# VH-VL binders against Translin-1 (tsn1), part 27

Target 1, 220 residues: Translin-1 (tsn1), of Schizosaccharomyces pombe (q9p7v3)
Amino acid sequence: MNKSIFIQLQDQIDKEHSIREKLTAEVDLLDEKLRVLQLLLANCEQNLENQEEILEALEIIKSKTRGLAELASNFPYYKYNGVWDRSIQKVVYLYLLASWTGRLDKSLRPTYSLLSLSEVGQILQVPVFPEESTFHLSIEQYLHAVLSLCSELARQSVNSVISGNYHIPFEALNTIQKVHSSFQVLSLKNDSLRRHFDGLKYDLKRSEDVVYDLRIHKLV
Below, E stands for the ipSAE of ESMFold2; O stands for the ipSAE of OpenDDE; V2 stands for 0.75 times the mean of E and O plus 0.25 times the DockQ between their complexes.

## First folded at step 16 (VH-VL; framework fv_tezepelumab)

Design s1 (from q1 with heavy chain S56D; at its last look DockQ between E and O 0.07; V2 from the best seeds 0.00; counts 0 for: pae E 10.3 > 2, placed apart)
Fold by OpenDDE, look of step 16:
Structure s1 (fold): chain C 220 residues (1-220), chain A 122 residues (1-122), chain B 108 residues (1-108)
Amino acid sequence: as target 1 above (220 residues)
Amino acid sequence: QMQLVESGGGVVQPGRSLRLSCAASGFTFSDYYMHWVRQAPGKGLEWVAEIWYDGDNKKYADSVKGRFTITRDNSKNTLNLQMNSLRAEDTAVYYCAREGYDFEAYYYFDYWGQGTMVTVSS
Amino acid sequence: SYVLTQPPSVSVAPGQTARITCGGNNIGEKDVHWYQQKPGQAPVLVVYYDSDRPSWIPERFSGSNSGNTATLTISRGEAGDEADYYCQVWDSSSNHVVFGGGTKLTVL
């Protein structure tokens, strides 16, 4: 190999790096907004005082996600998806959580129900095509988000008891049980997803314990 | 308190076999992924093997694949490493390590044993 | 194979901030974990998931990860912080856990 070949390789490396930097910049902006929404959704109880803020945050995240999608569409998806996978997973997760807690449009899904991947895609106006090589919400991202939701529900279940919202743990348990049953019929090949699913057992147990305690005290 | 205690280390000749064990206590052993990590004298850490909570899935570093076998007995809270066809380069302190569980965090080791020394020499 | 690169040694004066870097191709897209190992002892987890910290680890220990470099930061360095520090990731391509070469931190 001559120096010229190496120069060409370096140019390619630089170009790829530049692309990643651009994508990362957008993802960073998105992540900032995700943090805001995450804080707003930290409790399952409906607080009318922050509902407008939640809706505003959701719209901002939608806008940022769409912006990212547009930018990302200029590049090979599977080459650069590592830049945004976690963030997009979190986007999906937060929308699932918002819907589940009744903070999103109730006409889409009832409170304490799970949005489908298609519905999330429709809400975000982002393609849901796992076979496409352009930007899309992937099945893996969705499944991870669902599992993350379950973990969060288990967490908030405990918090809701402290705040006297005793119906939340029951609904959380129902959702986690359904998710657990649904995942059992899936043939998961991704090790990350398998691991994440394995963790669901713990979340389920946690949720069960909370509900059982409440039942013992005749609170649910 | 959580504890991992390795045993079975010693001095062996090349080509021989050795079986390491790790006794776990203080936590629900069957709920956690377990790993072996080794460290050659004066060198860094090297991941060796992984086993899932129910033993249905195992992973190995390329350097030990085909020679080492990781197993676990959840009823006895024990992790094992069968080492066959040992080589000089397998000389190391061998640690058993628990993979931590924290929602979306994976492949980190939150608890380690004290390690057991394996020396392969002629 | 995926490679993590650490400086072999870092020195800091007591009370000063130590920064240990871990380089890897697009490491910012991975989850980085850090371990402390004192002589003759087993490794101890000090930072995981880039910046999370076990409850028993002092707040002086923090982590960040972006681009091609992850960094472990130890503020207000103490003599007791003298140890080897290892970064670690999981590489999805090889499906292997990968450790850095380790960095010896000296507190002068």
Scores: ipSAE 0.289, ipTM 0.752, lowest interface PAE 2.6, mean pLDDT 92
Fold by ESMFold2, look of step 16:
Structure s1 (fold): chain C 220 residues (1-220), chain A 122 residues (1-122), chain B 108 residues (1-108)
Amino acid sequence: as target 1 above (220 residues)
Amino acid sequence: QMQLVESGGGVVQPGRSLRLSCAASGFTFSDYYMHWVRQAPGKGLEWVAEIWYDGDNKKYADSVKGRFTITRDNSKNTLNLQMNSLRAEDTAVYYCAREGYDFEAYYYFDYWGQGTMVTVSS
Amino acid sequence: SYVLTQPPSVSVAPGQTARITCGGNNIGEKDVHWYQQKPGQAPVLVVYYDSDRPSWIPERFSGSNSGNTATLTISRGEAGDEADYYCQVWDSSSNHVVFGGGTKLTVL
């Protein structure tokens, strides 16, 4: 039996497995920090004293993202990009949320608006729209992150009423409405993205209900 | 107790207009996305139009776009379909349908009216 | 432009299981809904989100969806199950609701 062909195939399988293990280990460390930041931002309206923790978490995530980019540059990009795709999408989402809520810097002043894909790339120091097959933030990652932001804004709209902050629901609704109108002009070719977008109408409905309830209470 | 009742159907000549109404009761109408679905005699179901819970967003099948207008009045719990430039191909039973409300499921119709017949003929 | 294909008819003996298919390219990636329509009546939702049932629909109605085929299964078929059955999806690319052509179930 000549096993040379299969030994070569097994060597390649082992090499690819080793590379995926290295990348997965780094992504797992990033994911741990993403969970911390997500928890901090989910309650940020209720705890303005956590800003230093949020800024530290943002710096750690930026450092981990750049470290991942450096590690990934040693390997073929499109062969392995699935390892970090979901995690990088969450990095983008959390930076969008931090900006919207005014937690991206020490000013504590909400922008109530979206960072562009280019702005996120500049902040993270990661390429956008590269001409080469290199580590970058993809359009699909950004669009998923925007849709995830809308779901979180609808959720935080409810909590902001409880805390007595009545203008956040109006800004959330305005943002979700703008996202909806902007996505209507896109030719979405990605089935996963289309399904994510299909759910936006329910985020819009939830946000509208909160605003409607606030308007009713002003008549009392 | 939950009810959707269509009205306004009838026989009309090609090129004319007709306005359908759907009266809703037994549920909070303003919480729901509403649709019109039609069925030609002896044929299958064909989606016609969607309107959002607040009336602001609408979608139409290509076959009716530019001729039909869906509207709603949440204060009267009514859904309407203005049908202009009617054609023989528009002959059908027209159903008012409510879209179900679920976080994970979209675009299913959990309750239907009994329909109103529109006949377009010379 | 998305097309759902149903057989025009299905026949089963009383007490046997009927299976009504709905074919579509990659339909397993879509949520499939099923309606029953008896002559002269409005459609009634029997299965949604591939496999969920409204609370008033008997457990003998069930659904599945994988690959290119969704299936409505009616166990212990009864004369009262004779009806037309339609599958339906939302097609994100066209922004349209799409129905299958319908399947007439006969219990002989």
Scores: ipSAE 0.006, ipTM 0.566, lowest interface PAE 10.3, mean pLDDT 88
ESMFold2 (binder alone), look of step 16: mean pLDDT 94; pTM 0.957

Design s2 (from q1 with light chain S92Y; at its last look DockQ between E and O 0.65; V2 from the best seeds 0.00; counts 0 for: pae E 8.0 > 2, grease 19.3 > 18.9)
Fold by ESMFold2, look of step 16:
Structure s2 (fold): chain C 220 residues (1-220), chain A 122 residues (1-122), chain B 108 residues (1-108)
Amino acid sequence: as target 1 above (220 residues)
Amino acid sequence: QMQLVESGGGVVQPGRSLRLSCAASGFTFSDYYMHWVRQAPGKGLEWVAEIWYDGSNKKYADSVKGRFTITRDNSKNTLNLQMNSLRAEDTAVYYCAREGYDFEAYYYFDYWGQGTMVTVSS
Amino acid sequence: SYVLTQPPSVSVAPGQTARITCGGNNIGEKDVHWYQQKPGQAPVLVVYYDSDRPSWIPERFSGSNSGNTATLTISRGEAGDEADYYCQVWDYSSNHVVFGGGTKLTVL
């Protein structure tokens, strides 16, 4: 047999492993900062004193996401995108949450609305519809992030009543209802995405219950 | 209190059929994906089948495809497993398992029944 | 077709920290779940989504997942922790739930 061919194949296998290890190391660093931002945004009181920390975390995450994009663009996208897919979903989700809650900038003014995929791409300075097979935010990543936002909004709706902020439950319900209606017109052939969407009914029910209780007790 | 109670296990000859049932109580059964997982004596866990919360989709392990059928009746809070053409290697404790729901988390089993034993032997 | 590899056994002294590994190709790209099974009993979920814990599971149970290895860590091990431990993923390519072979934890 021609052993030089198999030595070359082994060398390529080793190169692919090395590439995955480099990408994984960058993703691990990104994930650490994502964890920090998620904790900051989960604050039940909408702690306004932590806004500077949130803005700093957002900038670090943006910087690390662009660094990952630059590194990943040296390699075939679809061969390696599994390394970062879950983490990039989290990046998108946290930017959606920051915008919705008014923590994306110094204004501290909740938008109570969704950033579009294009807007997230512009903020992160990452492509969303590339003409070439390069690093980009995918539609599926965005759709997963939107569904994750709804889960968090339902949770914050419950917590906001405890904290005495009775406006948040109505805005959360409005957002979740719009997402629910919009997803029903999509053809979700991806099992993971369909399964994530099927869970939205729990978030919708939780959010509806909070609003119903507020109306019955005439709190709003 | 949440309960999953399996029944219908027993000793059967190879090539015969058996129907397992799992009675659910203490939670809204129709909200949850349900699974069957089995464990041969002295061996590890092996996933068998999944059924979606509304029964619209089913998945099977390769070892049971074409022989086993998972079903559910949400009006009676029951999960079923029809096992046809049974083989010796199907001998196991069969658990019904509830798939949990949590933020970002799927495909995990947060509650299990105590299991029912199926023995396939001549 | 996706394979999860666990050591057959792990032994620790009481109060010692146990680490149970679950190996898989690119397992860090998957969500890893862990179950405890005591002899004659049904499995019990102890960790899910790599590192989350059900509210009824003590904080001394923790999990991590990166690269090709997920790890269940049980700090301050006690006799009540003696059990078989299984890791589990869902494999997107086969749409198949996969369990590891199990690890027997003994506490001496």
Scores: ipSAE 0.020, ipTM 0.614, lowest interface PAE 8.0, mean pLDDT 88
Fold by OpenDDE, look of step 16:
Structure s2 (fold): chain C 220 residues (1-220), chain A 122 residues (1-122), chain B 108 residues (1-108)
Amino acid sequence: as target 1 above (220 residues)
Amino acid sequence: QMQLVESGGGVVQPGRSLRLSCAASGFTFSDYYMHWVRQAPGKGLEWVAEIWYDGSNKKYADSVKGRFTITRDNSKNTLNLQMNSLRAEDTAVYYCAREGYDFEAYYYFDYWGQGTMVTVSS
Amino acid sequence: SYVLTQPPSVSVAPGQTARITCGGNNIGEKDVHWYQQKPGQAPVLVVYYDSDRPSWIPERFSGSNSGNTATLTISRGEAGDEADYYCQVWDYSSNHVVFGGGTKLTVL
């Protein structure tokens, strides 16, 4: 059947739209689960009462992420990655946070330490550093997630003081300092990452302020 | 209270130059990305230029690239826009705008100046 | 270049809900920000990051973004809400900040 050029273009548009809709649907489901986990991890305090829920949420997110990876592998990565980039960044972020706070059962790193991209990939059973044509966790996603972690740690450090957990701010500061130093040696070409990294300065300052206040009050 | 105050607007002939300034107060100026946004009479908003917190990077709209230069002096809490080779289409109110910072949110402008009018006419 | 499309005008009766749309190709994948501009005044940020709201902005203002359309919703519209509203994004490909054409909101 001979179609006009415009009909063919419309067909292509429709096809792409359909693909995006399918991917979006999966991402939406993932996002719902991410919200749950985010709430569960809202405090660095180890609450044994919700540990099972956290582990369950982590497994669900893992499953959903893998499902998304499988679906996405059928399409060009860089054509559609905009659909899931933010969500995947959040996935990585939450796993970093869970590990850092000692809530990740099968953590490859000690508490208050940073999972590597490779380790996150291993935990999620998703490719990293792959053939860039298929679904993978990207360096950019990981770096964004690390920066997000630092912001969250800075935030939670304040909350931890309120709850009387005075060691958390110190550990948070140490982590943020290390991240800050590490990023300084990176040649970031992505403007988004540059901006996000610039924001880290603020988080560092906030974290420092919290620790300094604690020191002044001889709480640490 | 945070404040941005633009100055330097006026009437100029095509081909001439004009320098706008924005005085910032009430916040740590050196911590924020700053922008110029303009609005032609009766028209919408148009982004003009961006400068990073330390001036290390600058970006321009295609319509002004090569003609306008954005600078800042953090010691004086001042943002500047050097406008060269002005054209009639550059006629607009020019706003100084602060880029907000909220975790993963970027490229939104949380504070604006009152604007300064630039008229380019023969 | 990336383009944002807004209706030129929207009208609502007092107490009713106004919805201002902002169309863009896959705009749901971008972060959308909204500004209110009253006559003779500078723009004011009312919604950012799709749905976040500055603390000084009333809860009547909300935002959503999905697919090809972002929406600013103003519930319980009042005369003071009459203004031009602009959506805005940052386009990575062109590395430009992009504004919509603006929508004039009238409260009848």
Scores: ipSAE 0.154, ipTM 0.715, lowest interface PAE 3.1, mean pLDDT 91
ESMFold2 (binder alone), look of step 16: mean pLDDT 93; pTM 0.953

Design s3 (from q1 with heavy chain Y101W; at its last look DockQ between E and O 0.73; V2 from the best seeds 0.00; counts 0 for: pae E 3.7 > 2)
Fold by OpenDDE, look of step 17:
Structure s3 (fold): chain C 220 residues (1-220), chain A 122 residues (1-122), chain B 108 residues (1-108)
Amino acid sequence: as target 1 above (220 residues)
Amino acid sequence: QMQLVESGGGVVQPGRSLRLSCAASGFTFSDYYMHWVRQAPGKGLEWVAEIWYDGSNKKYADSVKGRFTITRDNSKNTLNLQMNSLRAEDTAVYYCAREGWDFEAYYYFDYWGQGTMVTVSS
Amino acid sequence: SYVLTQPPSVSVAPGQTARITCGGNNIGEKDVHWYQQKPGQAPVLVVYYDSDRPSWIPERFSGSNSGNTATLTISRGEAGDEADYYCQVWDSSSNHVVFGGGTKLTVL
């Protein structure tokens, strides 16, 4: 085999590596901001005093996400999406959580409601359902994010009881039930997503238990 | 205390069949994905098969596909592996393993049995 | 098929830090899990999801994953840490669980 062929292959390898490094660098920056927002949204009630910080974090994440989208749009989506899939899923998740807890613009959706994929795309100003060759929020990312939201709601429902906010468990349960019913009509082909969905049953049970306990103890 | 106990191993000739069983206790068996993993003598670990929590889906390594069948009985807390058309290269310790469940973490095995030895020789 | 590459052996002095690497194409984009196997025993999960640790595993065990290399780090190595260590991933393309070849850790 001609040495020139190997040189060309090496050049291609180096190019791909360089692209991944650039993308990773942007994702790393994004991840740092995601951690901040996640901490701010860790409790439904405790973050009320940090509303300004939450909004600032959301704007930063939006900016970083858009920057990533712009960079990523120069490359084939399915070749490099592994670099940002988890992070983008987390972005969507945190926006869902912020909206659900009333920390986001209430004119879009009322508190304790679920943003749609289209709405998240509109908020972040990134494409959804495009030609799948460029950067976009995927259905899978959104569905994972919704499931992650349910898990978080189940967790926070317990914490809310401790803090004396007894309405939160009911809202959480209602949301989880609706999500559960909605997912049942979907034909999921992704094994990871199926596994994640299977976990929803546990979250539903946890939420139900919390609500039932509240009723038994006549707290509601 | 969580426990997985494999049984059914032994010495068989090539072309023969063997059925392995794994008894689970100490946890809600029906909530977990289960797997078989094997290890040839002096060699590394090799994934064999996967079954979903309700048995609705099964996956196999290419090396055993068409020959092995993974099943489970949630009412009895048992995992099974039917091995047909056994080959010398199937000789290994066979472990049943529980797939862990932690939020978005998947495809890791948090509990293992002690294994049962299968020897295929003429 | 997706392949994970581990060094066949790693040696460390008692009290020193051992690092076991697991190489794979873009492995940083995957979730890496680690298992410890002592002679004559079943594997034990020591790290999962790149860096998470079961509650019964000492904090001396930690994991990282980036680029093409995942690393299991064992700080303050003890004689009891002598074992084979395996990295593991799930490959979405083949829909298979994949193990590394294993690394024998010796504490001198």
Scores: ipSAE 0.411, ipTM 0.792, lowest interface PAE 1.9, mean pLDDT 92
Fold by ESMFold2, look of step 17:
Structure s3 (fold): chain C 220 residues (1-220), chain A 122 residues (1-122), chain B 108 residues (1-108)
Amino acid sequence: as target 1 above (220 residues)
Amino acid sequence: QMQLVESGGGVVQPGRSLRLSCAASGFTFSDYYMHWVRQAPGKGLEWVAEIWYDGSNKKYADSVKGRFTITRDNSKNTLNLQMNSLRAEDTAVYYCAREGWDFEAYYYFDYWGQGTMVTVSS
Amino acid sequence: SYVLTQPPSVSVAPGQTARITCGGNNIGEKDVHWYQQKPGQAPVLVVYYDSDRPSWIPERFSGSNSGNTATLTISRGEAGDEADYYCQVWDSSSNHVVFGGGTKLTVL
């Protein structure tokens, strides 16, 4: 006879579903723009005229990330963070790639280095190590993004040789080597992060092979 | 030619032990996470155990934890499952499965052995 | 542990599209993998990472995953598609692999 208890439980179930729908809709819009930026950055060394499109996409992604952060702050973080976790990993990854390639601003000067988690947080205006359970960039998101960057740098190293840019392969190898060394001193207990790190050996090998081929042809 | 060949199945009484082996060939065994998956007759697939590529970590389904031990020997390209305190409900075909890798895709099984039958009868 | 729910069976006419569902709480936040198993054979991977396909699997096989439901879609169903189909995820909270109960596909 305690129908009021079950009505309250059903109301909570409906409310949670509604919250996830709202968050998912915002994430879907963010994901659409992430796909656009990813395509723009995949061939950016071959198309310097696309810089304004890249900067526009970066600003839209920043705006949507902050909008998501404000919406998500109305709800318990750890209950709903699964909705945006992968998309935020990609946001971080694309900002790392934009910085490395010199596309983060109008300078067109590649940094050939990693933004820190703190620097990404400052650029996006999102917390990185909050003491409370609020929307933030996590260490795990950042570490996954760094590994994804290495995979893309290995791929771009191959493409840059085709385009005749022989500097990029050396910088890519340097970055991948530093990431490999840095991760080896970490104690990785997260099963999925460990699997992602284990794949780095293929990126390293691919990048090493490109540099080796360049050295052989230049030594002759 | 990639192969996973299970062996060590048979008929045993409840409470006894069996050791399953899986011989791998045609790929670099030490690069891959490996699993055991079983299937009771007429039933669905049930994950049993996981071992990391270097043997440093292991996971077990609750139904077998404390009774089964997964191991590997990368020098011999073998995966093993020590099954102790066997029960009738452990009766199944046991498959050796390799976990695939595709950049950010994990936790899927891209290659399977043909299985070895374990029957626990009372 | 995390639970995946599949219908016990699905029937389609030859040439028609089959849809096999895999239900789970917030399964759209997980990566879903699909296996085909014919009688007397080991399972074969047909879809992984929600929607990716091994190169040897026909493009008639496709996958999607959103909300609480993942779906394996088999276009232009053939008699050769008759098999049991299993969905599978990895659950981060338990660090366990989880299979659905399986769906028997029959092509009339």
Scores: ipSAE 0.432, ipTM 0.790, lowest interface PAE 3.7, mean pLDDT 90
ESMFold2, look of step 16: ipSAE 0.399; ipTM 0.778
ESMFold2 (binder alone), look of step 16: mean pLDDT 94; pTM 0.958
OpenDDE, look of step 16: ipSAE 0.400; ipTM 0.787
ESMFold2 (binder alone), look of step 17: mean pLDDT 93; pTM 0.953

